# VHH binders against Flagellar brake protein YcgR (ycgR): the designs that were tried, part 82

Target 1, 263 residues: Flagellar brake protein YcgR (ycgR), of Thauera aminoaromatica (c4kar8)
Amino acid sequence: MAELSTPSPASPAPLDGGRGDELEKFTLRGARQILQLLQDLITHRGLITAHTGGGHSFMTAVLKVDEERGRVVLDPSPDPQANRRALAAPRLTCVTQLDGIRIQFPLVGLGEGQDKGRPALFAPLPAEMLRLQRREFYRLQVPLAHELSCLLKAEDLARKPVEVSARVIDIGAGGVAVVVPTGAAEFVIGGTLPACRLALPDGEPIELDLEVRNLNRQTQRNGTEQLRVGLRFAALPRAADTRIQRYIFKTERALNAKARGGL
Below, E stands for the ipSAE of ESMFold2; O stands for the ipSAE of OpenDDE; V2 stands for 0.75 times the mean of E and O plus 0.25 times the DockQ between their complexes.

## First folded at step 8 (VHH)

Design J6 (from G33 with F100E; framework vhh_7pa5_2; at its last look DockQ between E and O 0.01; V2 from the best seeds 0.00; counts 0 for: pae E 17.2 > 2, placed apart)
Fold by ESMFold2, look of step 8:
Structure J6 (fold): chain B 263 residues (1-263), chain A 121 residues (1-121)
Amino acid sequence: as target 1 above (263 residues)
Amino acid sequence: QVQLVESGGGMVQPGGSLRLSCAASGFTFSDYDMSWVRRAPGKGPEWVSTISDSGGSTSYADSVKGRFTISRDNAKNTLYLQMNSLKPEDTALYYCAKDEYEEWGSWFDYWGQGTQVTVSS
C-alpha cells in the first residue's frame, strides 16, 4: 500500500464509462429535481430495466412516489426469482430511456410490501439520478476510410518513453477507443498519457491529455493479438471539444445520407 | 457484493511450479470471462491470461505463453492458474479479475486481494 499504484478492492462495474468530473453536470442531487424526474417517469409510463447484479435484470416501472415517507414504489416482477434477487441485492441499478434521454439511478434498501392491496417493491428515494442526452453517451464508430489516428506518448515495460500511432475505432464526447498491437507499449488502467495528438481530417491534430480507462484483449482471425484501449479526455479545451463534436456530426450526417441512398 | 479471494502463492526456485486459485462469490461466476493480472514490484498491472465464461477459449500474454495454463471450475466458482517453468521475472502479486462483457466492448476490472508469487534463484 506504499507503492506508486495500489491495487483496488473488488467492486461492481459501472454501467456507463463516463464517471468523474464530466459526469457531474448530468447528475441530479436536489430532492425536488429527483422527485420531478421520477414523476415524469410515472407520467410517461417509462419502462425500467432493473439490474440486480451478476448479469441479471428484470423489467419494472415506478408506480408512485410517496414524498411524505420518502419512498419510491416499484412494480414487482412476475418472476419470483427476479424479486428474490432484487430483495437480496445490496443495490438495484435502474436504467431507462425516455424520449431520447437516458436515465439511471440506484436504489438501496429495497423491501417488499403492499400498495393498495397489491404486491409492490419499496425503496428510499435515490440520492442521485443521471439524466443524459444521446450526444453525451454516444460513440461514433469511425469509418475505416477516415484513417483517424491518435499519437500516444506512452512508456514501454522498462518505463522508457515510446510513441505509438494508434488507429481510432470509436470517438465520443468523453473519449476515444484505439487499437494497438500487444507489446507496443505498457498501458496501465488509471494511467495518464499527456500531450497525445488526435488527428482529425479537417484541421491540425489536437493535443489531448488522455487517461487509460479500459483494456480489452482481442484476437484477430489470423491469431494475432491486439489491445483495444479505452481513453478518456482528461483536460479538453473548448476549441478541441468543438472540433470533435463537429467531426462526429459531419460523419454521422454523411453515414446517414449513404444509408438512405440504399446502397 | 463481488468478492474474489486468491490463494496458492508462495516462494519457489526458478523452474518450479505453482497453482493459483481464486474463489469467487457475489455474482454468477459462469456468466463472466475471468482474467489473471499481476503486479511486479515498482511496476503497473500486467495482464496475464483470460478464459471465457464456458472455459472453451483462452488467451495469454506473450511473456507467459506456453508456461502458464488458465482454467476454471464453474461448479465450484473457482478460477485457476497453473504456472510452470517459473522465472524470477514472474515474481509479482497475482490478482484474479472479473471480466464483464459489455455491449460497448469495454473491460471492467474487479480485483481480489492478490496472492504473492516469489521466484528466487
Scores: ipSAE 0.000, ipTM 0.099, lowest interface PAE 17.2, mean pLDDT 77
Fold by OpenDDE, look of step 8:
Structure J6 (fold): chain B 263 residues (1-263), chain A 121 residues (1-121)
Amino acid sequence: as target 1 above (263 residues)
Amino acid sequence: QVQLVESGGGMVQPGGSLRLSCAASGFTFSDYDMSWVRRAPGKGPEWVSTISDSGGSTSYADSVKGRFTISRDNAKNTLYLQMNSLKPEDTALYYCAKDEYEEWGSWFDYWGQGTQVTVSS
């Protein structure tokens, strides 16, 4: 009977989906600061979403900060399965907010026990806490099977308006990278492409303005040249942003599930 | 500034009904999924229900499925929770929460002060 090693839940994504250097100024590493922030979460009854990986999460709250023992005490989930996942996870990614500022911190070494006769989860104090006012944009590599496309409204060499259907190769909250045939249109870094259309699998295309941020010529294996265009969302409706984020979330969850051999 | 203000809580007998409301302001309400969460005395927070931005999709915790109904009125920037067949175990502080998404997961970026629901004989 081969013990089907339950695939270890995929580690939650690193806290820093962005450039480490840029996040440093928003990262608290001081023990006193961390303790204070956790205490503030208690005072303000902060609701925490703890991610265990694989798209699983549960809600919790800080019950107590035990400075003497160097640990944080959390409410367990009312769902026993969620608690099992939490305890099995090598790391929890905890996300909450205080005063409109997103707070993210890792917890490792989670254990269960009792606090004053109540079931509780225990973890060592986080080594760092990230306070983010700005979104760092993660870039999802778009699976080829999704066939994401972006209709670009651009100009050719003669400044004639042209529409180019471009394949989306990566996507984040801040923009997309696309590939276009060489010579299909002229792109200028810093230029704006108005009223483009991003096609997501979940509904109608999103109309948006794009700003050209990067241009890279690539030669394919077959010798064909393609142009990779990095595009920033210059004007994105909030509803569109939400859809993009949802798409990224769902896709990542699916990819992680597949990587774990899960159905 | 984003504000969520819950109302409609109170004391009710087992088997009774309550309707909670959440007034949202400071953001485009219709652009976001919304949720109810609750925290019972001596217990951790529990997800109760979620409704999509358009109201076209709803989900419920097993503990409340068939008894609770989440709805929204985007024109009024209001979220609702109809609670029927209330049980003592439904006693909790109920929060309205705004959903947010990241590549690695979902979370609530805003929630109200909560409204107290007490189910007692």
Scores: ipSAE 0.757, ipTM 0.914, lowest interface PAE 0.7, mean pLDDT 87
ESMFold2 (binder alone), look of step 8: mean pLDDT 80; pTM 0.810

Design J7 (from G48 with S30D D53G; framework vhh_7pa5_2; at its last look DockQ between E and O 0.11; V2 from the best seeds 0.00; counts 0 for: pae E 2.6 > 2, grease 24.3 > 24.2, placed apart)
Fold by ESMFold2, look of step 8:
Structure J7 (fold): chain B 263 residues (1-263), chain A 121 residues (1-121)
Amino acid sequence: as target 1 above (263 residues)
Amino acid sequence: QVQLVESGGGMVQPGGSLRLSCAASGFTFDDYDMSWVRRAPGKGPEWVSTISGSGGSTSYADSVKGRFTISRDNAKNTLYLQMNSLKPEDTALYYCAKDFYDEWGAWFDYWGQGTQVTVSS
């Protein structure tokens, strides 16, 4: 019998994925800076997810930086199929976190080899690395008591308009994740949902356009299925951005104060 | 503040069993898939198992299928890994990791410091 869950996460956006101009200020291009960041990942023993495309990925780590040869050395996967996909892929997109900073970098020209007599993967040093501060990647996990919802203007299987009230489970500067019953609507990765309405506690709902970025089907413990939908804000107005950031800040303060005993 | 704390590691003989736990806090636990990842001495990280937020779907690396069982107790915000028929190859530091999807893609956005499992004669 086929398994229903998928452990392979969707590939992250490339460095130029729709927000290229906004990302330039977070992009490292200096060779010295890149070498230092890779060395920091080695020292921290960062867990790296390496995406090979097609929804496939594997876990790896940077073993060393070979400055003499201008190469980075990575652990191969214990799964031979993952290694074959990695070697066949035109690019790996590597994603990890270091001290509250999201790190993303491409590797091209991946090859097999040996390091100290054991198998390893090699690639030229990346030409750029993306460093996103906590504010840029952070997602507030929405407390259930807030009952945050988003009214989605979507289509059903017959392509007829349908409105779905979806519970917001997390929210960040760039988007939300919501859950809906399976079958409530059809969602397509890359599709746009115009004129959705995000309900925040501090005023009238915000009208905004959302882009579907990922879908994850889940089976509830009672056998009922739900769909987790990752949604990106398309062209978020500054006033709406300010309200969202204020909500995140105030909610985070309240949660931290509860954890510290109301301080 | 998202926090993941692993426990339950230790030393066992080949063929033995251990049950790992991961206490989660700072998020609505059942909304997220969770994974176990391990790092053996001198080896890179290896994905072990993933369980859906509801607990209704599980997946395993081929090396542990039939021997390990991932589970979760959403009422206690706890992830588990039952490890049976342990082999010396299972010796590793085991990490609990939170799966995450956002506008930048998918990754593990948090992981714990790990709990050591040692299987030796």
Scores: ipSAE 0.437, ipTM 0.787, lowest interface PAE 2.6, mean pLDDT 83
Fold by OpenDDE, look of step 8:
Structure J7 (fold): chain B 263 residues (1-263), chain A 121 residues (1-121)
Amino acid sequence: as target 1 above (263 residues)
Amino acid sequence: QVQLVESGGGMVQPGGSLRLSCAASGFTFDDYDMSWVRRAPGKGPEWVSTISGSGGSTSYADSVKGRFTISRDNAKNTLYLQMNSLKPEDTALYYCAKDFYDEWGAWFDYWGQGTQVTVSS
């Protein structure tokens, strides 16, 4: 009688998309902290978007935290189809905010039932909750092969307009990090770079305004100094935002597939 | 800081009308889609309507289609919801919400405290 080793439940995909080390400081794993945060979501009537995968989501809220049973109680969707999708999903990715801080947490093992005679969804308490400030939005490390670039309209030391082609090293919904040669332009934290152009692989460059948020001088292995510039999207048209998000999603998916041994 | 402040709620008889307003601040209002969401007592949040940043595109839940009209005045940074032919089932706390898109999809990154709409005889 060969003991069919029940396949160890696949470790839930990290909330951080593989950025484990960088996001660890923003990840709550303590049971008390998680309970408190969920309670705070109740108190503040937090609107939660639960993603079920495949581009589908529904709105919910935490109704109750059942500490004794180790479960969270959620509002079901008014859409029966959304509830079916939720129940069929191996994992919900819940996204919300509290006090301007993005909160993300997974729920697994979703079930339906009743709470005080009302339909409700039930899940075990999340094992972790990610708290990200806007500045800390997930940033995709751009593969070198994609060769993303951003044309920066900046000023030199003499305050003359200069255009600098900068390599994009990471990209997120909120902005990009780029590298520029030292001395190529003068950047001021809090300064705006108007009418820049972000080149994505899927079409024409995106025109956007960028705000300088961070400056970091880096010395390369070859002794060359580079300036890493953290840039926030100051004004991003919806269409541009959609393209950026699509790029990020597609790239992440590809990277994950590759990591899983997908050809 | 992003702020959304709803107003215009109240008590109305079935068949009546209300106009909700949402004053937005702390972000470039016309760059973002805006939505109305409602939460009735004992029910989960329900999406009501969305309007594009430019105001050129609108969408509605089937439950409110033909009765509600979403609009915006970008010069005033204000979102509106005209509600006509109100029904008791429209009783809810109505939230103004800012749409956000990320790697996971669409969600609301900000919403107001809500304005109460009560439809009762």
Scores: ipSAE 0.851, ipTM 0.950, lowest interface PAE 0.6, mean pLDDT 88
ESMFold2 (binder alone), look of step 8: mean pLDDT 81; pTM 0.815

Design J8 (from G33 with Y101H; framework vhh_7pa5_2; at its last look DockQ between E and O 0.15; V2 from the best seeds 0.00; counts 0 for: pae E 8.8 > 2, placed apart)
Fold by OpenDDE, look of step 8:
Structure J8 (fold): chain B 263 residues (1-263), chain A 121 residues (1-121)
Amino acid sequence: as target 1 above (263 residues)
Amino acid sequence: QVQLVESGGGMVQPGGSLRLSCAASGFTFSDYDMSWVRRAPGKGPEWVSTISDSGGSTSYADSVKGRFTISRDNAKNTLYLQMNSLKPEDTALYYCAKDFHEEWGSWFDYWGQGTQVTVSS
């Protein structure tokens, strides 16, 4: 009975410091910026999940930023085992959010000590911090080669149900922008399109409800009019959220790699 | 937009009880595990309890086990924490948090502003 070694959950891919132009826009490397962001986390009482690897994590918060010593002070876990894991880990991957923006940063060289007589964890200031745009606002431009589509369940001018296959031009955690032929359906801002199907390259289409948020008519170079529709995910199933995030992450990584001259 | 709004906090004497509520919106509430986290002044965040998406499974920190009960009403998109036999050490800001599971691990992608619980004589 071969013990199927459950593949150890892959450590969150190191923030590939890859200079991809797009990721670069979201990566803070300036010492002052990093200090400010950490200070903001203190001010806003940010909850941080620190991943130690192997599927283990603990909750922490920035207690203090010591600029003089170039270190960040974190609250330890109430779980001694978690602290041991943290100290043994070559790297912590810290994840949090501020104002709806996901923040991710690595910490290396973790140590334990005391701050003002209280147990604390210490690490050198992170070299970089990734500040991802608000999930709902960040939009990945979908490569044409991916041919993402969304089947929209809408109504025509006569209020007859119609299905429109729309090309997805950008995607984010909060929604998609699609292009539809002019006259294919009637869209109303604020209207809900139920039981639509988003096709991702990695499997079966995702069924979801969409809300019309924006309508923009565009005239193509050839004189053809197209309608760009901004759609919000009205309800985001867990599985859908995970798949969408995975797709975005994978695509971004690939684009960045390509931009760096990689395959 | 995902929103989590905690309520039900207040001041209570030791041995007293409180019931916290968290109103969730902007996502399919029934599809996600939900948690309570607390942060006491001068202390780090502490996990309190988690309930599975369906409500079929619950877990508690040892410090609150037997005293606190997490529950949810998916029809109302609401998470609850019944707190009994409250102690001064339970004084904290209590956050409702949405669990997010990725291939590499789990974290809280959203949490509320918190509701203050103060246990004092």
Scores: ipSAE 0.802, ipTM 0.931, lowest interface PAE 0.6, mean pLDDT 87
Fold by ESMFold2, look of step 8:
Structure J8 (fold): chain B 263 residues (1-263), chain A 121 residues (1-121)
Amino acid sequence: as target 1 above (263 residues)
Amino acid sequence: QVQLVESGGGMVQPGGSLRLSCAASGFTFSDYDMSWVRRAPGKGPEWVSTISDSGGSTSYADSVKGRFTISRDNAKNTLYLQMNSLKPEDTALYYCAKDFHEEWGSWFDYWGQGTQVTVSS
């Protein structure tokens, strides 16, 4: 079935679509810098989470950089279905960490082949790589007792409106992560959820637009399946931003006091 | 500094059991989700299981569901993996990893040197 392995034109994909101007100063675009960072991932045996869309991901690693062909070589998954999803995906979003620095890069044009007689995945070198220190992507882990929630204005399988009340698991300056029961709504990465409502402990809920950035499946203690949904704030009024920052600061102070009291 | 020390690996026959432990230090263990990952010889890394910060939610790779059980003891800063009905395909170096979920997906901040599990006759 070689005729189904049609190569696609190589093009750099934008990192996350939002706050692009703010993230530009952390974006590597130089060929030598990109090669060096990929080599560092190889040297430190960095584990990479590759997101294929639809809440699916798999773990991989960079095996080598083929400079002559302008390609990266990746470990295939032990799960054949994960490899099939990766090869079918128009874009892989690769995320990893090196020495407390978040590293993210897109891969497009993924193909399969052999490296030293073993199966491998191949892609053109990324045109850009994002490099962020922890505080630049920080998300506060929301204490369970706070019971923060977000009312999502989403759609079901038939594209009909549905409202889902979701528990907020973490929150940062740029977005939240929530959990919902699997099947409660259909979420599409890149899709926008208008007029959602984020409930903070102070004041009235905040009305805001959210963009779906990632989806991850998990099992609760009672055996029910749930979906973790990563959501970006599309536009955030100054007053709402202030309230979110205040919540994060206050909660961090309380957590620091608890840590000292536990000593 | 963050340290994760895995233990409990060894050699076992197919059908046997092992319990892996991971001792954590240098961070507030109860604030973070924790995961087990494994790397078989000549293979890429494979996620095995994740447990939420409180222990209230768990998830498993299809290849281990029903055979492996992840748990944690936040008072002892320790993560566990009970591995039953072991198969030769479970032979791998097993790592404990600090899992950090956020907008851009999950990633693993820190892991130790791992503990070797070998399943053979």
Scores: ipSAE 0.011, ipTM 0.505, lowest interface PAE 8.8, mean pLDDT 80
ESMFold2 (binder alone), look of step 8: mean pLDDT 82; pTM 0.824

## First folded at step 9 (VHH)

Design K1 (from D32 with G53P; framework vhh_7pa5_2; at its last look DockQ between E and O 0.34; V2 from the best seeds 0.00; counts 0 for: pae E 3.7 > 2)
Fold by ESMFold2, look of step 9:
Structure K1 (fold): chain B 263 residues (1-263), chain A 121 residues (1-121)
Amino acid sequence: as target 1 above (263 residues)
Amino acid sequence: QVQLVESGGGMVQPGGSLRLSCAASGFTFSSYAMSWVRRAPGKGPEWVSTISPLGGSTSYADSVKGRFTISRDNAKNTLYLQMNSLKPEDTALYYCARDLDYWESGTFDIWGQGTQVTVSS
């Protein structure tokens, strides 16, 4: 008797270019490293979601690495339309995981052909591959009820010291995003904010140095302006990193339990 | 337990058709290429056909091209072989096999007991 199966979950979305600076340190560019990682995907039979753009994707796998021709060989889709979209796309963004590690890589110059009478899709070896544990790319949207805040030690527009208590809107292993009123302080991309304090529910605030990575101005519905500030954690002690990850894990479990308890 | 179970064999007249099935259990079916291999009396094993893990690529021995079609349903963990225009030389015990290397037919770690196909008048 056939087993009744549930549908597979939605395919994971690629990490977008807006996080490119944050992800650069996890990007492999060495030819030997890339070949070994592709071989590991073959050996462990990793299933790959290949994104073709416009919200379209298909499942594939790396069948082999052809070192002689400098090519990776992919399993074509049984859906001919997916293959046509892949061949027309300027690049594929391939996403998979290997033992809890997210792997993402671009393929450009995809072609169709045969090798030893076997149809396949071919592309030049990728010039880069992203290798990242889940916690390195995940950002928790902070529940409003938690009232997470970060005390920023910055300068005002007159270059005088000012402390700004900013609401934390998301948090991940590598940083936070906060909102402040426009004009509360002057922020410069690449600038550092020493001795800021991140308030978590489970004890005393964490003292940490922050680096400004992005700034986005927004106009509220009442016409007031606010500034979204993306902040990276500088060299974070293990204890602080552990507290941040524990907060993320505990909050995710609480949110998931509430969603299931909707009966 | 890893298991492959073939079915759908039988006796058929020349020119007839049969559809073989292979039920897989105990492993992640969609991660493996799958093959059909046959053994006729007085001959060694003969590779028949291979299908890639996600089903987008197929290959066939010259002796069966245009007559046989390999397919898979990964949601049902089932491999198929549609055999049309059967000839007496297709008479054999047909095995379903888990193929470790899509590019080299005959590299198997798991296969079933086989299902008999007999083509005669």
Scores: ipSAE 0.305, ipTM 0.747, lowest interface PAE 3.7, mean pLDDT 85
Fold by OpenDDE, look of step 9:
Structure K1 (fold): chain B 263 residues (1-263), chain A 121 residues (1-121)
Amino acid sequence: as target 1 above (263 residues)
Amino acid sequence: QVQLVESGGGMVQPGGSLRLSCAASGFTFSSYAMSWVRRAPGKGPEWVSTISPLGGSTSYADSVKGRFTISRDNAKNTLYLQMNSLKPEDTALYYCARDLDYWESGTFDIWGQGTQVTVSS
């Protein structure tokens, strides 16, 4: 009678595997704090992007916090397929913003049901919630193989409009860092680059406005000078935000899997 | 300015159908639950239906269940009420209302002016 060792439920993968220590200071684990933050999301009517994995996400909202039952009540998607995917997912990664602060939290054990005759999604309260200020947004180092690019609409020294194709080296919810050849364009900190195009692997480029936040000249090993430009998303459409988050999530997962020797 | 404007009311025979619309402006429509409330002559307000912010959850009063369908188009900032199999008892002024709490019914802070629905032979 071979005791089938029930595989120990895989510990929920840390939200961000590689920088776990740095993110701890921004992670809420206290039950009261979590409840309060969830209540704040309700109060402020924060919409949530729930990532289900596989490059899929849906929009939801916290409708209720049921403290007695230790659960959060979410707004189902009007898309039945999205709900099916959500229910099939071992974990949801929920992302939202409150007062300019990015909030991220996992939900595990999603179920559907009704309360007081109203359909809803239910999940146990999250064990942790990450609060990141804009300046502290996690930046994904973009794998070179992804060849992410951003078409920058800038001006040259003569104030002539120029388009510069820039390689994206890191990306986060708040912006991107790109590298451009020195002299390709003139950048001014605080300046806005309108109608730029960010190319993601999953579809058509995203048109967005970018604000120059920092400039760093870098000398490559080969002696070539490059300009690293830190860019903030000035006006990011919701759909674009969702795509960016999806890309980040997918890429992080892949990188973590590779780091674990799985790929 | 926050505003709700109802339309689509009218006179219809018993068994008929109407579709009400409510145009929302001045706030983030997709962030709020929305409700229909009606007031019949000589009666108090009666809750009819509520829809969640994203539209994935709906609820109905027993009096209209199976006959009415609430829906929303967040891209158009519009709330709808499809009313089928209308009865004389459905005669009322129908209001669109912004619901502050989807789970706790009756927490309305913004109302439209209403649209009249009359069901008569």
Scores: ipSAE 0.801, ipTM 0.917, lowest interface PAE 0.6, mean pLDDT 89
ESMFold2 (binder alone), look of step 9: mean pLDDT 85; pTM 0.855

